# Ledger of designs, part 38: VHH binders against q9uj72

Target 1, 324 residues: q9uj72
Amino acid sequence: MFCGDYVQGTIFPAPNFNPIMDAQMLGGALQGFDCDKDMLINILTQRCNAQRMMIAEAYQSMYGRDLIGDMREQLSDHFKDVMAGLMYPPPLYDAHELWHAMKGVGTDENCLIEILASRTNGEIFQMREAYCLQYSNNLQEDIYSETSGHFRDTLMNLVQGTREEGYTDPAMAAQDAMVLWEACQQKTGEHKTMLQMILCNKSYQQLRLVFQEFQNISGQDMVDAINECYDGYFQELLVAIVLCVRDKPAYFAYRLYSAIHDFGFHNKTVIRILIARSEIDLLTIRKRYKERYGKSLFHDIRNFASGHYKKALLAICAGDAEDY
Below, E stands for the ipSAE of ESMFold2; O stands for the ipSAE of OpenDDE; V2 stands for 0.75 times the mean of E and O plus 0.25 times the DockQ between their complexes.

## First folded at step 21 (VHH; framework vhh_8dlx_2)

Design j1 (at its last look DockQ between E and O 0.85; V2 from the best seeds 0.00; counts 0 for: framework grips)
Fold by ESMFold2, look of step 21:
Structure j1 (fold): chain B 324 residues (1-324), chain A 122 residues (1-122)
Amino acid sequence: as target 1 above (324 residues)
Amino acid sequence: EVQLVESGGGVVQPGRSLRLSCAASGFTFSSYAMHWVRQAPGKGLEWIGNIYDSGRKFYNPSLKSLVTISRDDSTNTLYLQMNSLRAEDTAIYYCARGMKYFWERSEYFDVWGKGTLVTVSS
């Protein structure tokens, strides 16, 4: 369990799966003058990623065509991003999102934070391999060149994918908590380094003990202390790490709410989270969203998105929180 | 009491054409997407195409030059026109009603007809 309870996604392997018929229906949807966008949604949001890979293989075998390529020709805007994104194997989707976060003018630091603060060691290892294979570049080198300061140092530690796993040590937790508290008091470069090394390297289980001890020592919540002590993307990254350790589904619920409500609908963030979490914990994220914000994620998507893009997002969301 | 009943099958010579019908009852036909599917002996299901309530049509690329789907909402009837029939078109032909809500189920169709056999033989 990640937060001490079981998490659940919204997309599962379809029963009675027929990749040949799926490929035929997608061929009809994509290879004529008109495009059947509803058919794309009906099939692709109702298959798990492994099944989508089998559909793409069947499509290639039957028609000699690249399914993703045909979708990019027929589709546009955010709907294209959703449908094409569903066709990426998970490590390649993370790699794709990081590449585009760094490729253009400026860097999308929130994308870097969301992915690197939240992924497990195994996910980071596979993401680095996918990045190298797809882009012929080293992910760590690209992060280094596109970022700076303690923000960079923290991302570089996370991207190693070497967070400790194992039995917790309460005495070490008290010691680590004292180091974090001293780092908040002194705020030197060396203290920032010690702080991020603890947050990036200790196991989730150990960090939960550390955060309890921090509150005992300081009388402060860890997030509040970071917010008072630091600023900029370094502060935002540290907060993201703490939130992911405490309740990763709640972190993603917060990110979705912010993406929907803070000065407009940030499409890339909503798309990324829904796709990346759909088979992992998106159902749990929906629960946290409703609990915290009063309105369901489904309700907010319905009110702020439109057209086939909305239909696709709602299909991935797989229903309203009223079922709870 | 939702029903789909295919008719118009039989033995036909290669190169000829054939029109299949599907009579719908027990539901609001004009509100649904309708599909044709076939199954040749010893083979899996092959999707032929569909037609939406709006009249928009989509076809399996392998069959698009040979088939035309139409609907008559006043008679609740779905049609499949097949031209230049070949021996490989021998199959049981089914009409099917498309699912209304895509996020509820992973199934393609919620109602099937019983099928009509088409045999293309000299």
Scores: ipSAE 0.686, ipTM 0.900, lowest interface PAE 1.2, mean pLDDT 90
Fold by OpenDDE, look of step 21:
Structure j1 (fold): chain B 324 residues (1-324), chain A 122 residues (1-122)
Amino acid sequence: as target 1 above (324 residues)
Amino acid sequence: EVQLVESGGGVVQPGRSLRLSCAASGFTFSSYAMHWVRQAPGKGLEWIGNIYDSGRKFYNPSLKSLVTISRDDSTNTLYLQMNSLRAEDTAIYYCARGMKYFWERSEYFDVWGKGTLVTVSS
C-alpha cells in the first residue's frame, strides 16, 4: 500500500509569465457587458496560485478593482466557485472551506474529515492562521463547538498539527498495534481515545509499521477492522487517516470517485479537491483514479458536468479521456 | 505560409483618428480569434482587445472608449479603429492570432505580425 512514486500536480507555473497582460485580458473579460468565461478559464487554470496572486495585484493596480470581487459579481453558480476558489492561497482556501463547512445549518463533516485528515503539520498551522485572519475566530474553537464525541476529539487532535515526524520504532509499532487490536475488541471510550491518539500523533512512517503489525497480529486489514468495529463520522475519520497514511493520492481518488458516482456529483467536494490538489498531486490522483476504477477522472468529469463549469474542471484536471 | 501584415500606421496629430488593418494569409482566418497588441517605446506589451470568430469583442478597459475592433472574414482582414489619439498612444501596433488551444502552451498568441508604427505628435 506504500506508494514510492513521485507526486505531481496538474497546474504549473507558466513560462514567460506576464501578470499585466493577464490582468488586462481578465479586465476585458470581466468589465464589459459580456463576460469572456473562456478567457477566465484559459488564464486562471494555466497559472499557478502564486502567479494568480500577481495577476490580482496587477488587476488592482491598473483598474482599482478587486479581481475576486469582479468575478463574484459577474460569475454564477459552480463556475463562480471554481474561478473564485482558484484565487485563494492554499491555506486561505482550506480556511474558507472549513468555515463554510461549519457555518449555517448543520456541519459538513465530510469536508472536515477530508481536510484535517490529509493536511501536513505545516499546512494545518498555516490554515489555522488564515482562518483566524479571515474570520476572526479560532479554528479549534469552531470545530469544538460544531462537533461532538470522539469525532470531535479526533478532529481536535488533528487540528493541533503536532503529528510526529521522521523516526521509526518497530518495537513501539508492535505495541501500538496491540493497543489498536484491543481497541477494536473492547470498543470502550478509553479504547477509542487510545486508538485516535495513536492514529493522530504517530508519524506516517511509524503508522505504516503499526498497520503492518496490526495485520500480523489480527490477520485483518486496519481499514476493515475499523469498519467492523466503529461507525458514524468517527469511523469515517479513522478510515480517512489510515488511507492518507497509506496513499494520500489514492485517498483523494476515492473521495472524487465517491463524490462523482455515489453522491450524484457532489460539486463542493469535486471543486475543493481539484483546486486544493492541482499544484500538489492531482496528476497522481488521476493515475490512482484510473488504476482503481478503470475510467479516467477526466472522462467522468466530462460526462457529469456541463457548460463552462465542466470546461473549468477539465482544464484543472488536465489530460483527456484517454489519459490517466 | 501563415502570415499577418499590419498597415495603416504613420504620423498623426493629437485628437485625430486612425484605422489600422491586418491582412491575414496562410490559414483559415474566420476560424480564429484575433488580437491587437501594442508596445510603446520603453514599455511592455499592452493588450488592446480581441475579436472572436463568433464576432464577440473584448477590450482592455483602459482603452475601450478609444478603440473599436472589427473583422472582415471575406477579405481575411482585421481592423483597429482608434479615435482621439494622444501622445501616449504612440507605439508599434501588432496584430496577433489567438491560440486555438490556449492550454497547450499557456501562451496567448501563436502568430504575430511585424507591427506598424503609429506616432502621435503635434
Scores: ipSAE 0.887, ipTM 0.966, lowest interface PAE 0.4, mean pLDDT 94
ESMFold2 (binder alone), look of step 21: mean pLDDT 85; pTM 0.855

Design j2 (at its last fold request DockQ between E and O 0.73; V2 from the best seeds 0.80)
Fold by ESMFold2, fold request of step 23:
Formats: structure tokens, C-alpha cells, sequence
Structure j2 (fold): chain B 324 residues (1-324), chain A 122 residues (1-122)
């Protein structure tokens, strides 16, 4: 009944790992007046996150210094954001990104959407825990205070991290599809609530059946129907949920393509996705990107980014020499 | 055959200075970053520092006040100048050639010298 796609990241544990020598070389790169930015890239993008944590501990033990702090002192701009971001444990990185999405001059709704629509129950649980420990705040309360309307209600359901995990029920899928179809025709607050509850609470496996039944009933693709029926951030969030259910790596490929090719190259989105997916499915995301858009992700980053920032992004993307 | 041969080691009194040499052969020395690494008795490898083909240099912060790395591309020779030597500087000193393509996650260096022993004792 459950049949998950195989996914693969681009960053793996380095063999023959030596955290002490890594820390020594990073010390050389950071603690003089001159900074060896290439050495930072060559080490930190070629270690998995668990290994980076061991490097940071060795660095502190040897020099009495905070590796992340030293990097923030020596580095600037988007390159700093990439290199510092690599040093966060994954749940803390998600928490960090959500904190800054809500703390900034305005709320970054697309950041909230991309993280909360795509994370599993376990990832959401760990992210909430990291948020509380790091910021002494409740993530759910912060989302509630920074958002409103059905957009808020949907995010609040997602952040509970309580999506169903069961076998599929085709009869219920047909019934749920009829509810979604009615919600697209009757746009009351009650219908919006029923729609988001189905999308947030049913398992991925069940939702795929629901989307098949929706197509049968309505003659429309689910994403097209949502785009026709709703607008604003509520619509964007519902679409993100559907896309993540159907093919999460393809969702991230779409987001990367949009971030690279939309009005202004959106650095924060590119950085966030590359870091957050590097050990999970970034290689699969690259495959979906090439399949859908004709150019590799590596090629597009090479053409739109520059300097050490570009080098770092390309290294995370997987040092794909065949796109040379 | 690519070779790195260190020389200049020996027994030295504390507080003295010593210069080690590394003769390179069998490759285009001027195109590579070169490194010094040491291993004290019973301890792991310790990175001392490097010098790029551009001449830029970087040092292990713990050793920065003690050492200077230089290279002479006309004689294919790498140097390590050590000052104010201490008993803790007793180690085998190796020169190493840096990887030209740093995408190999398992290796910092692709060629090692045989090492030269430095013993600091009174």
C-alpha cells in the first residue's frame, strides 16, 4: 500500500574523517587577518552535518573559540549565510529560518510555507523543540501572532505535526474528494476549514488517492482547481501541500527554479533549500530540476551567482563536474 | 615518479631555530599548494600550515608564532622555519602535496614525504 520514492542527498559522511585536522585548517583559515574562504568551502561542504558538529567541538576545544562566531566575524553577505547555515543541526536550522521569517521587517510567508508544508511529523516535532530551546519561545504561538485567517489556521494545523500515518481507504478518499470539490465551488469559511483539514491531516498515501478521485469527479487537476478557487497566501500554502504530497523533490525543484529566475535572484530561498535538503533529497531535486527545466541546477547557479558564494552553492549542489 | 624528500631534521636544543627543507620532484611544483604536517610521539597528525601556488600562507593558530612556511619554485623546494623550539616540538615532520581538485572528501593530500625527525632536548 505505501510505496515511497527513493530519494538521495548530495552530502554524505566523509570517509577517513579527521575532525582535529579539519579544525586546525579552519583555524588557519579564520584566525589570521587573511581569510582562506576556499578552505572553508572545501572542508565544510564536504562533511555531513554530524561531522561539522564534531569539527566545531574540536575547534572550541583547541582554540577556545566559537567556529560559527569566527565565521560570522570574517565573512559577509550571502557567503556568510551559506557557511554559517551549514553549521546548524537540521532542526535548529529550520527553527532559525522560521524565527527570522517572523522576526524581520515583515513576515516571510513563503519561508513559512516551504518549511511547514514539506516537513514530516518527526521533523516538525524536532523543529518545535529546537525553537523552544534556542529562542525561549513557542513556535505555534509565534505563528499564531504573526499570521491571520485561513492561512494561519492551515499553518497551525501543519505545525502540530500530527498528520495521519495509516493504510489507505478508497471509499473515504472518494468522500474526501467530494468535499474538496464542493469547497472549490462554495468558498465559505466552513468549506475552507474542511479543505485545509483534509490536506493537513490525511496521510500522503491517502491524499494521493483523494487527488485521483478529485480528478475523476471534477475533470481538473487539484492544483489548477485551487488556483482557480482561492488566492493569496492561503492558496499558495494549499498548492505547496499538494505539490509536496505528489512529489516533494519536484516541489523543491520548482521553488529553486522560481527563486533563480523570478524577479531578483532570491538568495535566501536558494540557500535555505540547498542546506536543508543537502542530506535528504537534494540529488533527487537536481534530477527533477533537469527533467523539468532542461538546464541543470548546477548550470543555473553557475550563471546567476558569483564569487565564493557561487563556489559554496555549487559544492553543496554536489560538485557536479559533468555540468562543467 | 612523484617524490617529496624532507631534510634538515636532527637533535636541537630548546630555544634554538631550525629550518627544514622539502625537495620535490616528478611534478610541476609551482602549480600545487604545499603543506607541512607533524606527528609527535604517541600523538595524531597535526597540521602546521600551507602555502598556495600564489604565495598565500595559512598556519595552525597554535603554531603561528613558531613557524614560517616558504617556497622556492625555481628549485622546487618547500621550507619550514621553526623558531624558539620546545620539547613539545619533537616530532616527525612531513611535507605533503595538496589535492589539486578538492572534491575528494577523504583526502587532503595525495603525496607525502618520508618525514624528517626533529628532537628537541637539552
Amino acid sequence: as target 1 above (324 residues)
Amino acid sequence: EVQLVESGGGVVQPGRSLRLSCAASGFTFSSYAMHWVRQAPGKGLEWIGNIYDSGRKFYNPSLKSLVTISRDDSTNTLYLQMNSLRAEDTAIYYCARGMKHFWDRSEYFDVWGKGTLVTVSS
Scores: ipSAE 0.738, ipTM 0.913, lowest interface PAE 1.0, mean pLDDT 90
Fold by OpenDDE, fold request of step 23:
Structure j2 (fold): chain B 324 residues (1-324), chain A 122 residues (1-122)
Amino acid sequence: as target 1 above (324 residues)
Amino acid sequence: EVQLVESGGGVVQPGRSLRLSCAASGFTFSSYAMHWVRQAPGKGLEWIGNIYDSGRKFYNPSLKSLVTISRDDSTNTLYLQMNSLRAEDTAIYYCARGMKHFWDRSEYFDVWGKGTLVTVSS
């Protein structure tokens, strides 16, 4: 089953928006002896990103200080990450997350998978530019240097942002399905290349046809086949691509659930997804989460997070009346 | 009916002090953060400061040295003490009720008074 439902975020432009007044309130919250974390939450989680940028500008103009800088100075731990994260434009936030995923000790392959498997061509283009501007490095080059094997090749394909769009060809879909089936059977390097080329370059509409044909030919679900035939981060990336093609909100619901329940509440993943998807499809993600797992995302966040960090996440996530 | 009523405004000379009051009714005053906001002629709204139900206070950095906010929950009254008033402090002063819960996606300030005029003039 493929999702064609309308998607919706949880954060929207605030009506009667006043960036100067918001900046004043944030100034009061950050520049005193005590920090008003509640004010930060109440303002920043109730403004869209564009509005937050205006607040930052007003803050700079009035006080000659950088809002993000003051937040980083005054705040700590994951709460800081949430508040600061909210202040990045979406492309720059993606760039930021990718940079930190690749730099330092080790590589966060799951972050790379999550972002590159889920972003549109336009988003990929914008994050590449943001990455270059912010870090003076080429995103493709960094990905190349930090990864290896077919995993690298697949990421490199995705980061090009050249996925086909719109056109569908049932005959071609049948052919591609055969290629995928053969790839799963032979599992050679060449077949892996062919497989990832199809998954990375065909349009979502076309891939849905391909997956259906694959099912018809093999009698097996595409995800199941991948899980049986491949392993490691390459396998995880392929699965992520397929899941995003089927239902992107459902994919993120899965990622959040895993982050919360399987990885001891992986804060970076939870924060990243909530922030990145808050204006896109986080409400839909919540719905998928509850449908699949029986508990609301709000409920799980409430149970596993604490303090103002919890409050911030819950404010971004929002919830139904029954959740409160 | 939920309402806020400001009082204490008037004409004062520069350098003088003034204390404004805001009387709250129709809700549990002690459970809400309360704010002072002003609007000078021809200018936008300016946040002055707030006081939480816990008694914690925060101020606009530009006004911090000139104002003190307090509350009396027994009388449901919010206060704004202003010292060393200047011509620039001429404005309509409003008290406003702050959002109690973050899940309220409405306006941050859900209740406003009608304001009291303060004119600082020699």
Scores: ipSAE 0.903, ipTM 0.972, lowest interface PAE 0.4, mean pLDDT 94
ESMFold2, look of step 21: ipSAE 0.685; ipTM 0.901
ESMFold2 (binder alone), look of step 21: mean pLDDT 88; pTM 0.878
OpenDDE, look of step 21: ipSAE 0.887; ipTM 0.966
ESMFold2, look of step 22: ipSAE 0.594; ipTM 0.874
ESMFold2 (binder alone), look of step 22: mean pLDDT 87; pTM 0.875
OpenDDE, look of step 22: ipSAE 0.887; ipTM 0.965
ESMFold2, fold request of step 23: ipSAE 0.691, 0.677; ipTM 0.898, 0.894
ESMFold2 (binder alone), fold request of step 23: mean pLDDT 87, 87, 87; pTM 0.870, 0.866, 0.868
OpenDDE, fold request of step 23: ipSAE 0.894, 0.902; ipTM 0.968, 0.971

Design j3 (at its last look DockQ between E and O 0.71; V2 from the best seeds 0.75)
Fold by ESMFold2, look of step 21:
Structure j3 (fold): chain B 324 residues (1-324), chain A 122 residues (1-122)
Amino acid sequence: as target 1 above (324 residues)
Amino acid sequence: EVQLVESGGGVVQPGRSLRLSCAASGFTFSSYAMHWVRQAPGKGLEWIGNIYDSGRKFYNPSLKSLVTISRDDSTNTLYLQMNSLRAEDTAIYYCARGMKYFRDRSDYFDVWGKGTLVTVSS
């Protein structure tokens, strides 16, 4: 676990797991004229991803059918996206989201930022492999072709998945902080390159020391300095990196709050974060959300989403007793 | 006391039909989803289907052409109609009450009947 912080998800392996009965009940839900959407939610949100894979295998073995395909046929809109998304192995889900962020005209830079600024070296290597196998494309080549400038250069460093691990050097932290401070003063292309190389390549533990030294040198918070010195997606990416280094669950809480309140409920972002973090740190993200924003994530989803889509999101998010 | 009691089992010839009943007591039957599950000798549990309080029904795809589930909320009774019975339909048949909540991540069923044996032979 990075940063030494204890984190926890909301979805765990179900006890007394019976993939055969789960597959039978999902068959009943999907293969008739009517679709039992509540049954889909009650089963799939209450199994971990590994168990869902076993259910899909049992479903195929039992009925000769593709569970994900049957769901896509019966379901629509955002509810389909949630339920189908739960069925992706985690590296393939990241690859899927990156592919669709870049496919066609235009690019969803915020999706690229969110995934690449937050994933570990291991997660990045696995998503690159999944991307190649699923789409017959090279992830790095696609990022290069769809982005430009220092934004591209920063993403290209992150996607290598080669951040230093387990290294701290307090003397070097002071030196690195001076480089960051100079980059905020000079703002040249070469200074932007030096800044992103430090943020992308140093370990999380080292960067925390660097940020403390930066505060000592400049008297200014690192995020505030970046916001004053840079703009565009390059600035947003640098901020995302800093926030992930400091408190990754808090970064995702911020992303969720913005997606819910600033955009009239940006469905893709909410779905992506809930699914991708459900077995990693979504419980911790919930805690950060309530601490920072006063209301629980559960409350906000309940008030802004509707129908079976809402029920699915709430089942993944889960809540404390006071939310129900 | 919450109870589910199945009846209507017995020995029946292949190709015939059979109707099982499940009498419910001790709870508000009309507010629960109800299920049928069976267990053939030496086999695991097999979900047959369910019926919601609304009357919506869902069936195991392997069995849907052979079975019909119904309920009579005025008599607190769940029914399973089985047609064209085969030797492989020999099993103990259980009715089960569906859970309303999954907050504790427990099983789908919280009350089971004792079961009724159906033997398809001749």
Scores: ipSAE 0.673, ipTM 0.896, lowest interface PAE 1.3, mean pLDDT 91
Fold by OpenDDE, look of step 21:
Structure j3 (fold): chain B 324 residues (1-324), chain A 122 residues (1-122)
Amino acid sequence: as target 1 above (324 residues)
Amino acid sequence: EVQLVESGGGVVQPGRSLRLSCAASGFTFSSYAMHWVRQAPGKGLEWIGNIYDSGRKFYNPSLKSLVTISRDDSTNTLYLQMNSLRAEDTAIYYCARGMKYFRDRSDYFDVWGKGTLVTVSS
């Protein structure tokens, strides 16, 4: 179940990149009477994030205007969210998504789960910093205030960004597996604490050993055991952690499929994943998606989205209906 | 053979107007977006504007008030009208065919003319 494949994104640095030219064309697209949405798509989805930052800088320098601001003013609905989203550096985008997930009425727990279960220590640190700079709030404090119970405790553990890395210990793995097994049997508060501590703090390599030992001891898959023993967002978070440890691209493929088919095309989730993973492993996500569900991600996006919004998503996704 | 040929360049006095033409051949002109680009001496390329096959036009905000782009699909000709020319408008002016899709991470344009020189001088 462990993927040894090389992970790859869908968006790469454009060769012969000219930020001034891009900014000029975007200026033409945004500052006239009419908006050239196709030009926005053609440029911004074919530039990496670093290049997009350079375009924004050039835009500011030439016109004295903020590119993101102009896009927000001229664009609407989900298309605006896509185009504006592309203009955030990755840590800022994560911070943005988390802020909006916690702001207002209610909390988008699924967004918190998706981001915090999947990000590396480095990404988490950068995200925390970006969150503080952008919103003048502490991410940990906000998470704490917006969540409760073992779900909160687990998120708080993840947001520390202190997961172990590197060394594996088979003997320790066997011990941890026993702890997990006991936790599934007893299901007390203390056991839940031990369970989340193991899942949040052990290295991915170590956890893979733990999961194998758990299977050996219990005769049951770790995800199945969690589903049987726990419920609510705590259960969902634990499952997300396990899935990310096993195969992160596969986890996102699952999230995308669920967003598209189970939730009537949940736009926020689709947009967030495509943007966040476009330079990391979105191609691999596409492969996992097709392998698991029999249809390409491209196909499903094409069928369920419309207008320039669809065009933008498809451009980020890349490929065609016959491709992964 | 796909070809773009610019004409109409020359020496003009400041404040005057000039109209450039670009003759297209070897492809279905009416199906492509066309662009004007210029390059001043010692400077980089500057995008002037474009016109789509639909007739929609977009301009560089810095130049919008001074230029008008039009096309005649019956004669496969692209035009650039420039008004109130200044010394800083001295450049080689190029017409270029826009790619239908930027999906190949390639250049903005797939076909270029050889350019026509415009010199604004007293």
Scores: ipSAE 0.890, ipTM 0.967, lowest interface PAE 0.4, mean pLDDT 94
ESMFold2 (binder alone), look of step 21: mean pLDDT 84; pTM 0.846
ESMFold2, look of step 22: ipSAE 0.649; ipTM 0.891
ESMFold2 (binder alone), look of step 22: mean pLDDT 84; pTM 0.846
OpenDDE, look of step 22: ipSAE 0.890; ipTM 0.966

Design j4 (at its last look DockQ between E and O 0.69; V2 from the best seeds 0.00; counts 0 for: framework grips)
Fold by ESMFold2, look of step 21:
Structure j4 (fold): chain B 324 residues (1-324), chain A 122 residues (1-122)
Amino acid sequence: as target 1 above (324 residues)
Amino acid sequence: EVQLVESGGGVVQPGRSLRLSCAASGFTFSSYAMHWVRQAPGKGLEWIGNIYDSGRKFYNPSLKSLVTISRDDSTNTLYLQMNSLRAEDTAIYYCARGFKYFRDRSPYFDVWGKGTLVTVSS
């Protein structure tokens, strides 16, 4: 029996879909002397990912050209990243973002956290498969080589994609809560391992019981306890897991708010979340954003982004009637 | 009452030229991107091209050497000039209203004309 919240995206299959005519209009937009960037937005943000794949196929069939390649040739900067990103199948988009988070010198740990802490077992399985097919590399091996310590150990558990599903056990929840409390007190490597094993492996429904029992035992909220007890990317990853268990759309709303205000509009994070969540829960994320921060996500994007990049982000985000 | 009315169709010989008109009424013509679309007998819709109020134009790559789109905002009229007509250009020709910029969740082609038949025959 599943007890998850209702969620909804912002992008849906278009009615009366004609991939051949869409491809002709994209040809006109991309293959002339000038680029019709508004037409790219008007078509690609109004089709679901499955329909975009059919458009790309029609484009290739008609012109012998790669639609994504033509867009990359004509477009630049963040607008290019949005338009190209829309053309990735979802598992491949996750794989693409993880590959680039780890490629070269340095690692984008926040990207790893955001993707791996939030994806379901099925999404992780498909992402691993896409990563292997696209890059001829093993995702787990790359995470292992690019990360270290308990942060690595936690990511390695998440990337297995084997979180428990099913029934709750209140007696076990009380026991698990006691283990989490002891781990916050003693902070040994062994306790850190026990803590992340509980957070990575127990079902969402069971963890909600565990967090309530933790509050009963300790008098503390689980996130506050983690923040007090740990630091670094391990702490950030543990917090991300807890937040996703409690309210995944609210976690993404928090990430978007931080990306817009704390990082000076961190483009990669905004683009990634809007694209990846557009057909899943972006409408719900918008609701959480406005409830928590007082202004709509639409308003904040409009005020901080510019040009066709802004128009594309707003088209994916969409707005309530008062935003227009 | 938003309306688009095409005219100028008929029977023409191969190799000749033809100019189609589309009279627009009931809306601010200069606020929209305007398009030509055609449908040959037994075939699907084929996009010909568009024009913005700025005069920027974009054409189906397969047709761009054969057609020219223009507009006259003072008379609310859209034009399609077709040259060197071939039998395969026989179709019903439609004008359609689109948007200059993204218009969330609205159908992009929200108004269509009834079409004008062009037959290219000896």
Scores: ipSAE 0.686, ipTM 0.909, lowest interface PAE 1.4, mean pLDDT 91
Fold by OpenDDE, look of step 21:
Structure j4 (fold): chain B 324 residues (1-324), chain A 122 residues (1-122)
Amino acid sequence: as target 1 above (324 residues)
Amino acid sequence: EVQLVESGGGVVQPGRSLRLSCAASGFTFSSYAMHWVRQAPGKGLEWIGNIYDSGRKFYNPSLKSLVTISRDDSTNTLYLQMNSLRAEDTAIYYCARGFKYFRDRSPYFDVWGKGTLVTVSS
């Protein structure tokens, strides 16, 4: 179940890159009476984030205008969200998504789960910094205020970005597995605390050993055990952590499939994952998606999205109906 | 063979107008977006504008008031009308074929002409 495959994104640095020309073309696309959406797609989905930042800088220098601002003004609906989303550095984008997940009436707990369960220590630190810079608020404080119970405690643990790295200890793994097993049996508040502490703080390598030992002791899969013993967003968060430890690309494949098929194409989730993972492991996500569900991610996006929004998503996803 | 050939360049006085042509051959011209690009001496490439197969046109904001792009699909010809020429408009002018599909990770254009020189001098 553990994947050692090389991970790969779908968006790469463009060769022969010219930020000035790109900015000129985008200027033409955005500053006329008509908007050239195809040009926006052709340029922004075929440049890496660093290159897009250079384009934005060139745009600002040449026209005295903010590229993201012009896009927000000229574009609409989900297409705007995609194009504007592409212009954020990864930490800023995560911060943006978290802010909006907690802003207003209600909280998008699934967004919090997805981001905080899947990001590395480094990504979490950068995200926290970006959050503070953009919104003048502390991410931990906002999470604390917007959530409750063991769900909150677990998120607060994750957002610290202090997960152990590297070292493995089989003896300790066996001990931790016993703790997890006991937690599943007793299900008290104290046991929930111990359970989330293990899942949030041990290294991925160590947790893989823990999960194996848990299987040996209980005869049950870790995810199945969690599903049986716990409920609500706490349960969902625990499952997300376990899935990310096992195979992060597979987790995102699952999230995308659920967003597309179970939630009537949840646009925010689809957009967020495609953008956030486009330079990291989106190709691998595509592979896992096809392997598990029998159809390509490209195929499903093509069938459920429409217009330039569809074109943009497909451009980020890359491939075709015959590809994984 | 796919080919683009620019013509109409030369020496002109400031304030005058000039019309450039680009003859296309070897492909279905009417199915492609076409672009004009120029390069002044010692400077980088500058995008002027484009025209799609649908006839939609887009221009560099800095040049919009000075240029008009058009096409004649019956003769496979792309045009660039330039008005009120200035010394800074001195450059080699290129026509280029745009990509039909965004799938191509190539940054800009797949076919270029050899260019035509425009010199604006008193």
Scores: ipSAE 0.885, ipTM 0.963, lowest interface PAE 0.4, mean pLDDT 93
ESMFold2 (binder alone), look of step 21: mean pLDDT 83; pTM 0.843

